# Miniprotein binders against q53ft3: the designs that were tried, part 9

Target 1, 195 residues: q53ft3
Amino acid sequence: MFGCLVAGRLVQTAAQQVAEDKFVFDLPDYESINHVVVFMLGTIPFPEGMGGSVYFSYPDSNGMPVWQLLGFVTNGKPSAIFKISGLKSGEGSQHPFGAMNIVRTPSVAQIGISVELLDSMAQQTPVGNAAVSSVDSFTQFTQKMLDNFYNFASSFAVSQAQMTPSPSEMFIPANVVLKWYENFQRRLAQNPLFW

## First folded at step 14 (miniprotein)

Design A31
Fold by OpenDDE base, fold request of step 15:
Structure A31 (fold): chain B 195 residues (1-195), chain A 83 residues (1-83)
Amino acid sequence: as target 1 above (195 residues)
Amino acid sequence: SPILEEFEKLKEEARELFYEALRLYEKGDKEEALRLFRKAAELYEKAAELAKKNNDPESYKRAIRYALFAQKYAEMIQRELEK
């Protein structure tokens, strides 16, 4: 139902469903993480009138979990980017995960998604600095992701002479990927929210 | 107590149905998913009543919440099937 993405890491598409309405992603080595993307996979939408409250949990100096409300995802807004680097010193907030036995290690944080009524969500106040409000930060994050993809894809590029015959496979010219990349960058520069 | 045992039984059964319903929905079996969500909702409601009888308001609230959640999925699927 949900996915979680950290730049430079593999995408997580298998949240631990700890309850009917609770999903958790583990974030190892969380101290190195600046931003997290939480998104719906599109396989299961929220029922009408429901959405997801997104929480971040990290261990405090005593090893106790500190939970903070980052924001929300909904059918209308199925993805969100959160800055978590500045939250690691914040105070905890009320959260719906308190009764859950979650295995925690000192280096592992968690993203928790609580499926709730939209009306209930409206009564909640996210931490002020969690949502990526800076266009520059968003652009930088997106650019890094694009660069990562391009670098990865290009590493597999081969000439026709180097290709192993595989008539059953379809091939995409590397130039197509490059052109797409360049076009995307231009659009991003013109309007960071073009998509 | 018998009430508590029955409550736990209903809760677990409802949970299993709920999870299975989600899986079935993802697989495209909407009709069966719908059936299971409805059944889960019923079981949660029964569990809620038992929790109430057992003077466990927290379990009651949780069961009601899950019943509602199951109902909401059922409604969603029903609408999809009507399209």
Scores: ipSAE 0.785, ipTM 0.931, lowest interface PAE 0.5, mean pLDDT 87
Fold by OpenDDE base, look of step 14:
Structure A31 (fold): chain B 195 residues (1-195), chain A 83 residues (1-83)
Amino acid sequence: as target 1 above (195 residues)
Amino acid sequence: SPILEEFEKLKEEARELFYEALRLYEKGDKEEALRLFRKAAELYEKAAELAKKNNDPESYKRAIRYALFAQKYAEMIQRELEK
């Protein structure tokens, strides 16, 4: 349902579903991460009237998890870029993940997505400066979206021998997706607003 | 307690159905996904009632939330099937 992308890292398309309405991505070596992109895979939309609250968790000085609301994703806004580098020393807020005993290792942060009613989300206040609104955010988002898409598509890659014949379905060679990804990356690097 | 045991049973059963429903939906089996979401919703509602009887408001709230979530998916799928 969700993907997570960190620049320079492989896209994550397999969130750990820790509850019916809770999804978690692990972010190793989070101290080196400046921005995170969270996006919907497009396989499962939010039901009408629902969206996702995106949280970031890191260990505080006492080793206790600190969760902060970064922002939101919705069907209408299926991706978002968040700056997390400045949050690493912040204080936690109320979060929906507090009751979950998620095993954490040092240096690993987490992105949590809580599926909630839009009305409830409207009452929440993201931490300041987490949402990237500028062109840089867009570029990063696009890159991450591309990475996410590529990783997502690649996750379904099967060899010819593994394919189940389905005459009613069209298949795209993985190489085509890779080529597209490479081209898109190149274009994005040249002009983030090429589209 | 028997109530707690039944609650846990219902919750786990509902969860399994919910997860399976998501999987099925993603695979394109909308009809079966719909069925399972509806069933999950029912079970969550039953679990909620038990939690209420057991004076466990947190479990109640959670169960109700999951019931609603399952219902919302069911509604979504139903609309998709009607198109």
Scores: ipSAE 0.766, ipTM 0.927, lowest interface PAE 0.6, mean pLDDT 85
Fold by OpenDDE base, fold request of step 15:
Structure A31 (fold): chain B 195 residues (1-195), chain A 83 residues (1-83)
Amino acid sequence: as target 1 above (195 residues)
Amino acid sequence: SPILEEFEKLKEEARELFYEALRLYEKGDKEEALRLFRKAAELYEKAAELAKKNNDPESYKRAIRYALFAQKYAEMIQRELEK
């Protein structure tokens, strides 16, 4: 249902579902992470009137988890970029994850997604510095994200000779991905806010 | 207590159905997913009633929340099937 992307790392598409309405990604070596993208995979939409509250959890100096609300994802906004580097010194906020049976190591943080009613989400206030605010930072991260995606997609590329017949699956030529990438980069360079 | 045991049983059964429903939906089996979400919702509601009888408001609220969530998915799928 959800994916998590850190620039320079493999995309995560398998969240741990810790409850019916709770999903968690582990982020090893979180101290080296500046930005994280949370996105919907498109396989399962939110039901009408629901969305996802996105939380970040990191261990404090005592090793206790500190949770902070980063923002939201919805069917209308299925992806979001969060800056987490500046949050590592923040105070904890209320969160819906309670005591999770997650093996925690000092170097591992978590992204938590709580599926909630939109009306309830509207009452929540994300931390102010979680959103990517600078155009330059956004552009840089977007470029890294694109590169990551391209590398990820390319890792699955096979020649026709290497293909195993799978009539139930659709295949996209690698050249299509490359063309998309090039076009997107061009548009981004022209106007970082073209969408 | 017997009530607590039954509650836990219902909760776990409902959870299994809920997770399976999600998997089935992703696989494109919308009809079966719909059925399982509906069943899950029913079980959560039953669990909620037991929690109430057992004076466990936290469990009650959680069960109701999950029932609603299952219902929302069921409604979503139903609408998709009607289109």
Scores: ipSAE 0.790, ipTM 0.932, lowest interface PAE 0.5, mean pLDDT 87
Fold by ESMFold2, look of step 14:
Structure A31 (fold): chain B 195 residues (1-195), chain A 83 residues (1-83)
Amino acid sequence: as target 1 above (195 residues)
Amino acid sequence: SPILEEFEKLKEEARELFYEALRLYEKGDKEEALRLFRKAAELYEKAAELAKKNNDPESYKRAIRYALFAQKYAEMIQRELEK
């Protein structure tokens, strides 16, 4: 139903469904993460009148979860980018996950998604300025990412006359895909609209 | 108690049906998904009645929420099938 993306990491698409209306993603090494993207895969929509409240959880010094409301996703706004860099010492708020007690290391946090009535979500207040933008669909986001890749890769182009006797072909260094992936994810985490 | 045992049995059965309905919907089997969501809603409502008889308002509220959730998926799928 949901995906979770962090710059420089593989996308997660297999949330742990901990209840009929609750989904969780693990974020190992969360201290290094500034932003997360939560999005709907498009396979199962919310029913009419419902949407998802998105929470961030980290273990406090005693290992107890601290949950904070980041914002929302809905059928009409199926993707959102959330800033978590300032939340790693924040106060917990009221949340629908209850007193969940999941064994974790100090470096593992969680993103929780709670499916709720839109009326209930409209009355909730996210922690200050956690949401930085929304994306209408994963496809549009992916298209912009592909455009960025093409422009980046082409900046490394070397004519065949400069390298080998095959002047009708252009070559791209083998590590361009990895470098693009790493740079794009870092830049997206720092400035979601840099492209 | 017998009421608590029956409540847990109904709740677990409803949950299993709910999860299977989601899997079926994702695979495109909307007719069977609809049937399972309706059955899950029915079982959650029965569990809610047992929680009410056991004077357990938190379990009652939770079961009613899950019944509503299952019913809303059933309504969504019914509308999709009519298209």
Scores: ipSAE 0.700, ipTM 0.896, lowest interface PAE 1.1, mean pLDDT 78
Fold by ESMFold2, fold request of step 15:
Structure A31 (fold): chain B 195 residues (1-195), chain A 83 residues (1-83)
Amino acid sequence: as target 1 above (195 residues)
Amino acid sequence: SPILEEFEKLKEEARELFYEALRLYEKGDKEEALRLFRKAAELYEKAAELAKKNNDPESYKRAIRYALFAQKYAEMIQRELEK
């Protein structure tokens, strides 16, 4: 139903469902993370009148989770970027993850998504600096990535006459994709807000 | 305690149906997902009645919440099937 992306890490698409209405992603080595992207995969939408409240949790000095509301995802806003760098020592907020209120693995934070009625979400107050970007910014970033990949890969295109015969098809060497991936990853690591 | 034991049994059964309904819906098996969401809602409603008899308002609220969520998924799927 949901995905979670941290710059420089593999995207997570297999949330742990911990209740009918609750999904969790683990974030190991959370102290090095400044932003997370939470998005809907597109396989299951929210029912009418429902959406998702997105929370961040880190272990306190006793190992107990401190949950903070980051913001929301909905069918109308199916992705969002959240800044978590300033939340790693703050106070917790009201939250629905009481069943997860057990000692946590050290250095592992969590992103929690609670499926809720929109009316309930409208009365919740996220922490002040969590939400950074809109879906339009993510769409623009994604399209720049696609154009960047297309232009780079296309520069290595060869005709049939220049390779092993395969009529009606042009092929791209596999290392072109790898080189693009490595270059893009390096750019993201230098500026995780690059798009 | 007998009421609490039956409550937990119904809750666990409803949860399994709810999770399976989500899996079926994600796979595109909408008719079966709809059936399972409706059954889960029925079981959550029965669990809520047991929590009410046991004077356990927190368990009642949780069971009613899950019954409502199962019903909303069922309504969404029903509308998709009628379109």
Scores: ipSAE 0.589, ipTM 0.856, lowest interface PAE 1.5, mean pLDDT 79
Fold by ESMFold2, fold request of step 15:
Structure A31 (fold): chain B 195 residues (1-195), chain A 83 residues (1-83)
Amino acid sequence: as target 1 above (195 residues)
Amino acid sequence: SPILEEFEKLKEEARELFYEALRLYEKGDKEEALRLFRKAAELYEKAAELAKKNNDPESYKRAIRYALFAQKYAEMIQRELEK
Protein backbone atom coordinates (compact mmCIF):
# COMPACT_ATOMS: atom_id res chain seq x y z
CA MET B 1 0.00 0.00 0.00
CA PHE B 2 2.90 2.39 0.96
CA GLY B 3 6.46 3.12 0.00
CA CYS B 4 9.26 4.81 1.92
CA LEU B 5 12.30 6.44 0.30
CA VAL B 6 15.48 7.90 1.81
CA ALA B 7 17.96 9.66 -0.47
CA GLY B 8 20.80 7.34 -1.42
CA ARG B 9 18.94 4.18 -0.41
CA LEU B 10 16.76 1.69 -2.25
CA VAL B 11 13.04 2.37 -1.95
CA GLN B 12 11.15 0.26 0.58
CA THR B 13 7.83 -1.06 -0.68
CA ALA B 14 7.14 -3.84 1.82
CA ALA B 15 5.96 -2.24 5.04
CA GLN B 16 5.50 -4.40 8.10
CA GLN B 17 1.74 -4.41 8.64
CA VAL B 18 1.41 -4.51 12.42
CA ALA B 19 -2.38 -4.12 12.50
CA GLU B 20 -5.19 -3.85 9.98
CA ASP B 21 -4.75 -0.08 10.00
CA LYS B 22 -1.05 0.28 10.93
CA PHE B 23 2.12 -0.05 8.86
CA VAL B 24 5.79 0.34 9.81
CA PHE B 25 9.07 0.87 7.93
CA ASP B 26 12.44 0.44 9.65
CA LEU B 27 15.05 3.18 9.23
CA PRO B 28 18.49 1.77 10.13
CA ASP B 29 21.27 4.30 10.76
CA TYR B 30 18.55 6.91 11.24
CA GLU B 31 20.88 9.55 12.70
CA SER B 32 22.35 10.16 9.23
CA ILE B 33 18.93 10.67 7.61
CA ASN B 34 17.64 14.19 7.01
CA HIS B 35 14.54 13.59 4.90
CA VAL B 36 12.17 10.74 4.20
CA VAL B 37 9.54 10.41 1.48
CA VAL B 38 6.34 8.50 2.26
CA PHE B 39 4.05 7.68 -0.64
CA MET B 40 1.19 5.46 -1.72
CA LEU B 41 2.17 2.74 -4.17
CA GLY B 42 -1.14 3.05 -6.02
CA THR B 43 -2.02 -0.63 -5.60
CA ILE B 44 -4.53 -0.08 -2.79
CA PRO B 45 -6.12 3.33 -2.25
CA PHE B 46 -7.61 4.50 1.01
CA PRO B 47 -11.38 4.00 1.15
CA GLU B 48 -13.46 7.15 0.80
CA GLY B 49 -13.29 9.26 3.94
CA MET B 50 -9.98 7.81 5.15
CA GLY B 51 -6.32 8.71 4.98
CA GLY B 52 -2.98 8.07 6.67
CA SER B 53 -1.27 9.81 9.58
CA VAL B 54 2.53 9.48 9.33
CA TYR B 55 4.72 9.20 12.42
CA PHE B 56 8.46 9.06 13.12
CA SER B 57 9.78 6.96 16.00
CA TYR B 58 13.22 6.72 17.57
CA PRO B 59 14.48 5.26 20.86
CA ASP B 60 14.96 7.74 23.71
CA SER B 61 17.93 7.73 26.09
CA ASN B 62 16.27 4.86 28.01
CA GLY B 63 15.66 2.83 24.85
CA MET B 64 11.92 3.55 24.82
CA PRO B 65 10.20 4.54 21.58
CA VAL B 66 9.29 8.21 21.10
CA TRP B 67 6.70 8.89 18.38
CA GLN B 68 6.15 12.23 16.63
CA LEU B 69 3.48 13.09 14.09
CA LEU B 70 5.10 14.18 10.80
CA GLY B 71 2.01 14.78 8.72
CA PHE B 72 -0.42 13.01 6.40
CA VAL B 73 -0.93 11.19 3.12
CA THR B 74 -4.33 10.87 1.44
CA ASN B 75 -5.71 9.82 -1.94
CA GLY B 76 -5.59 13.53 -2.86
CA LYS B 77 -2.06 14.01 -1.52
CA PRO B 78 -0.49 10.60 -2.06
CA SER B 79 3.13 11.55 -1.33
CA ALA B 80 4.91 13.81 1.10
CA ILE B 81 8.47 14.72 2.01
CA PHE B 82 9.29 14.95 5.72
CA LYS B 83 12.35 16.48 7.35
CA ILE B 84 13.43 14.36 10.33
CA SER B 85 16.92 15.71 11.06
CA GLY B 86 15.60 18.16 13.68
CA LEU B 87 13.30 15.68 15.42
CA LYS B 88 15.74 13.19 16.96
CA SER B 89 15.79 14.86 20.39
CA GLY B 90 12.16 16.08 20.35
CA GLU B 91 9.39 15.32 22.78
CA GLY B 92 6.84 12.67 21.88
CA SER B 93 3.36 13.42 20.64
CA GLN B 94 0.10 11.60 21.11
CA HIS B 95 0.10 8.56 18.88
CA PRO B 96 -1.84 5.34 18.20
CA PHE B 97 1.13 2.89 18.34
CA GLY B 98 1.81 2.69 22.08
CA ALA B 99 -0.38 -0.35 22.86
CA MET B 100 1.10 -2.58 20.16
CA ASN B 101 3.83 -5.20 20.23
CA ILE B 102 6.01 -3.82 17.45
CA VAL B 103 9.30 -5.63 16.98
CA ARG B 104 12.19 -3.14 16.96
CA THR B 105 15.94 -3.17 17.41
CA PRO B 106 17.18 -0.49 19.85
CA SER B 107 19.14 1.64 17.35
CA VAL B 108 16.59 1.64 14.50
CA ALA B 109 14.04 4.37 13.97
CA GLN B 110 10.69 3.71 12.35
CA ILE B 111 8.16 5.40 10.12
CA GLY B 112 4.63 4.51 11.20
CA ILE B 113 1.50 5.00 9.12
CA SER B 114 -1.92 4.81 10.78
CA VAL B 115 -5.01 4.62 8.57
CA GLU B 116 -7.71 6.84 10.06
CA LEU B 117 -10.92 8.71 9.29
CA LEU B 118 -10.21 12.09 7.70
CA ASP B 119 -12.26 13.80 10.43
CA SER B 120 -9.93 12.32 13.06
CA MET B 121 -6.86 13.42 11.10
CA ALA B 122 -8.14 17.00 10.88
CA GLN B 123 -7.83 17.24 14.68
CA GLN B 124 -4.10 16.36 14.74
CA THR B 125 -1.16 18.79 14.58
CA PRO B 126 2.17 17.67 13.10
CA VAL B 127 5.42 18.76 14.69
CA GLY B 128 6.10 22.14 13.15
CA ASN B 129 9.47 21.57 11.41
CA ALA B 130 8.83 18.08 10.02
CA ALA B 131 6.79 18.51 6.86
CA VAL B 132 8.45 19.94 3.79
CA SER B 133 5.89 22.33 2.33
CA SER B 134 3.35 21.38 -0.34
CA VAL B 135 4.48 21.19 -3.96
CA ASP B 136 3.65 24.88 -4.51
CA SER B 137 5.48 25.90 -1.31
CA PHE B 138 8.46 23.74 -2.31
CA THR B 139 8.46 25.41 -5.70
CA GLN B 140 8.46 28.86 -4.07
CA PHE B 141 11.34 27.92 -1.75
CA THR B 142 13.29 26.44 -4.65
CA GLN B 143 12.73 29.56 -6.76
CA LYS B 144 13.94 31.82 -3.94
CA MET B 145 17.00 29.63 -3.40
CA LEU B 146 17.81 29.74 -7.11
CA ASP B 147 17.44 33.53 -7.21
CA ASN B 148 19.62 33.92 -4.14
CA PHE B 149 22.33 31.67 -5.60
CA TYR B 150 22.35 33.41 -8.98
CA ASN B 151 22.46 36.90 -7.44
CA PHE B 152 25.25 35.88 -5.06
CA ALA B 153 27.38 34.26 -7.76
CA SER B 154 26.81 37.17 -10.17
CA SER B 155 28.04 39.67 -7.57
CA PHE B 156 31.54 38.15 -7.98
CA ALA B 157 31.55 38.16 -11.80
CA VAL B 158 34.56 39.69 -13.54
CA SER B 159 35.46 40.05 -17.20
CA GLN B 160 38.65 38.54 -18.59
CA ALA B 161 40.12 42.06 -18.68
CA GLN B 162 39.65 42.28 -14.91
CA MET B 163 40.98 38.81 -14.07
CA THR B 164 44.19 38.25 -12.17
CA PRO B 165 46.10 35.04 -12.87
CA SER B 166 45.13 32.15 -10.61
CA PRO B 167 46.62 28.93 -11.93
CA SER B 168 45.44 26.79 -8.97
CA GLU B 169 41.74 27.58 -9.50
CA MET B 170 39.15 26.31 -11.92
CA PHE B 171 36.73 28.76 -13.53
CA ILE B 172 33.30 28.38 -15.02
CA PRO B 173 32.09 30.87 -17.65
CA ALA B 174 29.24 32.93 -16.25
CA ASN B 175 26.98 32.07 -19.18
CA VAL B 176 27.00 28.40 -18.11
CA VAL B 177 25.49 29.38 -14.77
CA LEU B 178 22.98 31.70 -16.47
CA LYS B 179 21.97 29.01 -18.99
CA TRP B 180 21.47 26.47 -16.21
CA TYR B 181 19.43 28.96 -14.18
CA GLU B 182 17.17 29.86 -17.11
CA ASN B 183 16.62 26.23 -18.12
CA PHE B 184 15.85 25.17 -14.56
CA GLN B 185 13.36 28.00 -14.08
CA ARG B 186 11.66 27.18 -17.39
CA ARG B 187 11.29 23.50 -16.51
CA LEU B 188 10.06 24.31 -13.00
CA ALA B 189 7.46 26.75 -14.35
CA GLN B 190 6.20 24.16 -16.87
CA ASN B 191 6.12 21.27 -14.40
CA PRO B 192 6.74 21.94 -10.70
CA LEU B 193 7.26 18.18 -10.23
CA PHE B 194 9.86 17.69 -13.00
CA TRP B 195 12.48 16.66 -10.46
CA SER A 1 -13.01 -15.91 30.06
CA PRO A 2 -14.97 -18.05 27.55
CA ILE A 3 -16.27 -14.77 26.07
CA LEU A 4 -12.70 -13.39 25.94
CA GLU A 5 -11.43 -16.57 24.22
CA GLU A 6 -14.17 -16.41 21.58
CA PHE A 7 -13.52 -12.68 21.12
CA GLU A 8 -9.83 -13.26 20.43
CA LYS A 9 -10.63 -16.13 18.06
CA LEU A 10 -13.06 -13.97 16.06
CA LYS A 11 -10.60 -11.08 15.89
CA GLU A 12 -7.80 -13.33 14.66
CA GLU A 13 -10.03 -14.92 12.02
CA ALA A 14 -11.24 -11.50 10.87
CA ARG A 15 -7.67 -10.21 10.70
CA GLU A 16 -6.54 -13.12 8.55
CA LEU A 17 -9.45 -12.56 6.17
CA PHE A 18 -8.75 -8.82 6.07
CA TYR A 19 -5.08 -9.38 5.17
CA GLU A 20 -5.98 -11.94 2.51
CA ALA A 21 -8.60 -9.58 1.07
CA LEU A 22 -5.91 -6.90 0.72
CA ARG A 23 -3.61 -9.35 -1.09
CA LEU A 24 -6.41 -10.45 -3.43
CA TYR A 25 -7.28 -6.84 -4.23
CA GLU A 26 -3.64 -6.07 -5.10
CA LYS A 27 -3.63 -9.13 -7.37
CA GLY A 28 -6.79 -7.88 -9.13
CA ASP A 29 -9.11 -10.56 -7.78
CA LYS A 30 -11.77 -8.05 -6.81
CA GLU A 31 -14.72 -10.46 -6.50
CA GLU A 32 -12.98 -12.66 -3.94
CA ALA A 33 -11.49 -9.62 -2.15
CA LEU A 34 -15.01 -8.19 -1.79
CA ARG A 35 -16.28 -11.48 -0.33
CA LEU A 36 -13.47 -11.62 2.23
CA PHE A 37 -13.81 -7.97 3.30
CA ARG A 38 -17.54 -8.55 3.90
CA LYS A 39 -16.83 -11.69 5.91
CA ALA A 40 -14.14 -9.87 7.92
CA ALA A 41 -16.58 -7.04 8.67
CA GLU A 42 -19.15 -9.60 9.87
CA LEU A 43 -16.62 -11.24 12.18
CA TYR A 44 -15.43 -7.88 13.56
CA GLU A 45 -19.07 -7.01 14.31
CA LYS A 46 -19.53 -10.31 16.17
CA ALA A 47 -16.34 -9.59 18.11
CA ALA A 48 -17.67 -6.13 18.95
CA GLU A 49 -20.88 -7.65 20.35
CA LEU A 50 -18.83 -9.98 22.56
CA ALA A 51 -16.74 -7.03 23.82
CA LYS A 52 -19.97 -5.19 24.62
CA LYS A 53 -21.32 -8.21 26.55
CA ASN A 54 -18.00 -8.40 28.40
CA ASN A 55 -18.20 -4.66 29.34
CA ASP A 56 -14.96 -3.92 27.48
CA PRO A 57 -15.54 -0.55 25.78
CA GLU A 58 -12.01 -0.21 24.36
CA SER A 59 -12.16 -3.60 22.63
CA TYR A 60 -15.68 -2.73 21.44
CA LYS A 61 -14.46 0.54 19.88
CA ARG A 62 -11.50 -1.14 18.18
CA ALA A 63 -13.62 -3.96 16.76
CA ILE A 64 -16.18 -1.47 15.45
CA ARG A 65 -13.40 0.59 13.80
CA TYR A 66 -12.06 -2.54 12.07
CA ALA A 67 -15.55 -3.55 10.99
CA LEU A 68 -16.05 -0.09 9.49
CA PHE A 69 -12.64 -0.23 7.78
CA ALA A 70 -13.42 -3.60 6.20
CA GLN A 71 -16.88 -2.40 5.15
CA LYS A 72 -15.48 0.75 3.55
CA TYR A 73 -13.13 -1.38 1.46
CA ALA A 74 -16.03 -3.63 0.51
CA GLU A 75 -18.05 -0.59 -0.60
CA MET A 76 -15.12 0.72 -2.63
CA ILE A 77 -14.68 -2.62 -4.41
CA GLN A 78 -18.43 -3.00 -5.02
CA ARG A 79 -18.45 0.40 -6.76
CA GLU A 80 -15.46 -0.61 -8.88
CA LEU A 81 -17.20 -3.81 -9.94
CA GLU A 82 -20.41 -1.96 -10.89
CA LYS A 83 -18.55 0.38 -13.26
Scores: ipSAE 0.703, ipTM 0.898, lowest interface PAE 1.0, mean pLDDT 80

Design J11
Fold by ESMFold2, look of step 18:
Structure J11 (fold): chain B 195 residues (1-195), chain A 83 residues (1-83)
Amino acid sequence: as target 1 above (195 residues)
Amino acid sequence: SPIQEEFEKLMERAEWHFEWAERYYELGDKEYALLYFEFAARVFRKAAELAKKNNDPESYKEAIEYAEEAQKYAEEIQKELEK
């Protein structure tokens, strides 16, 4: 359902689902990370009236998780870039990832995505220094690259009944990532600013 | 009063969303601008309903006017995104 990207690292597309409505990505060596990209993979939209609240968690000096609301993703904003470099000594936020039994080491942080009603999400206020403007050239490029991937992958979505007997799930063909990569690179080579 | 304090907190939260929506729009992130204008409208309407429940028509009118303004911006941005 979700992907997580950190500059210089491989894209994570296999979130740990820790509850029916909660997904987590591990971020090893989090002190070296300045920005995190969270995006929808494009095959499973949020149900009508719902979206995702995105949280960042890091261990404090006592090893206890400190959770901060970064912002949101929705069907209308399926990807977003968050700055986390200024948050690693900040004060925590209220969060829905309470008594989760998550094993971690001192250098591992987490991105949490909680699927919630839009009405509930509207009552939350992200930490003020987590939002990243799209006018930054890198963030604009990354945002457009992720939007392109989302739209491309979702155009090949198939139901699981078309692949195996699991009718509650949707699948995408394994070659979607390669097809997207080749197409994106070709367009970038033709026009480096097409985004 | 506790009800007036809750109303003011809702208005402050909605204003936070509204201001960030404007900032995202100015910076070219129309998708986030839309999201935050819609969130602002939702919270302003919640404040309006609290004022109505408290029989405060002046606060109701203020909150609903802000909600309608936020909704208007959201509708314009939605139209821009559909071009």
Scores: ipSAE 0.494, ipTM 0.837, lowest interface PAE 2.1, mean pLDDT 77
Fold by OpenDDE base, look of step 14:
Structure J11 (fold): chain B 195 residues (1-195), chain A 83 residues (1-83)
Amino acid sequence: as target 1 above (195 residues)
Amino acid sequence: SPIQEEFEKLMERAEWHFEWAERYYELGDKEYALLYFEFAARVFRKAAELAKKNNDPESYKEAIEYAEEAQKYAEEIQKELEK
């Protein structure tokens, strides 16, 4: 249902479902992370009247997990970028993930998504410093992400002559990826928040 | 009073949503702006209902006015998104 993306890292599309309505991504070496993108995969929408509250968890001075609400994703806003660099210390809560026994290490942060009623989401206040500060920052982050993806994908590019027959595998022509990249770049330039 | 404190908390929360809605709109994120204006409206209405129960017509009026304003902005943004 959800994906998580850090610039320069591979996209995560396999969240750990820790409850019927709760999903968790692990973020190793979180201290090096400035921004995180959380997005819906588009496979399963939120039920009507529901969305996702996005939380960030880091260890406090006592090593206990501190959860802070970053923001929200909904069917109408299926992706969001959050700044987490300024959230590595401070106060938080244990709700709604605090009651769950989630194994973590000091160097690993977590992104938690709680599927909730929109009315309930409205009763919550995200941390202010988690919001993007500017369109430019968002654009730069997105550009880095795109470049990373393109570089990753292109590293696997082979000519037809170099291909090893694998009937069980599907192949995508590199030009398709390039076209997608170019189109995405164009859209990003026109509207950095098109998505 | 406890009711007044709760009212103020609701108003503060709604105001937060409203403020961030404006910020997101300025940033060009209309979808988030819409979401937060909707949240603001919901919470302001909740505050209004609480004021009504507390027989505080002034607080009720204030909350309703803010709710209507938030709703108006939400509707305007919704129209923009539909173009």
Scores: ipSAE 0.342, ipTM 0.748, lowest interface PAE 1.2, mean pLDDT 83

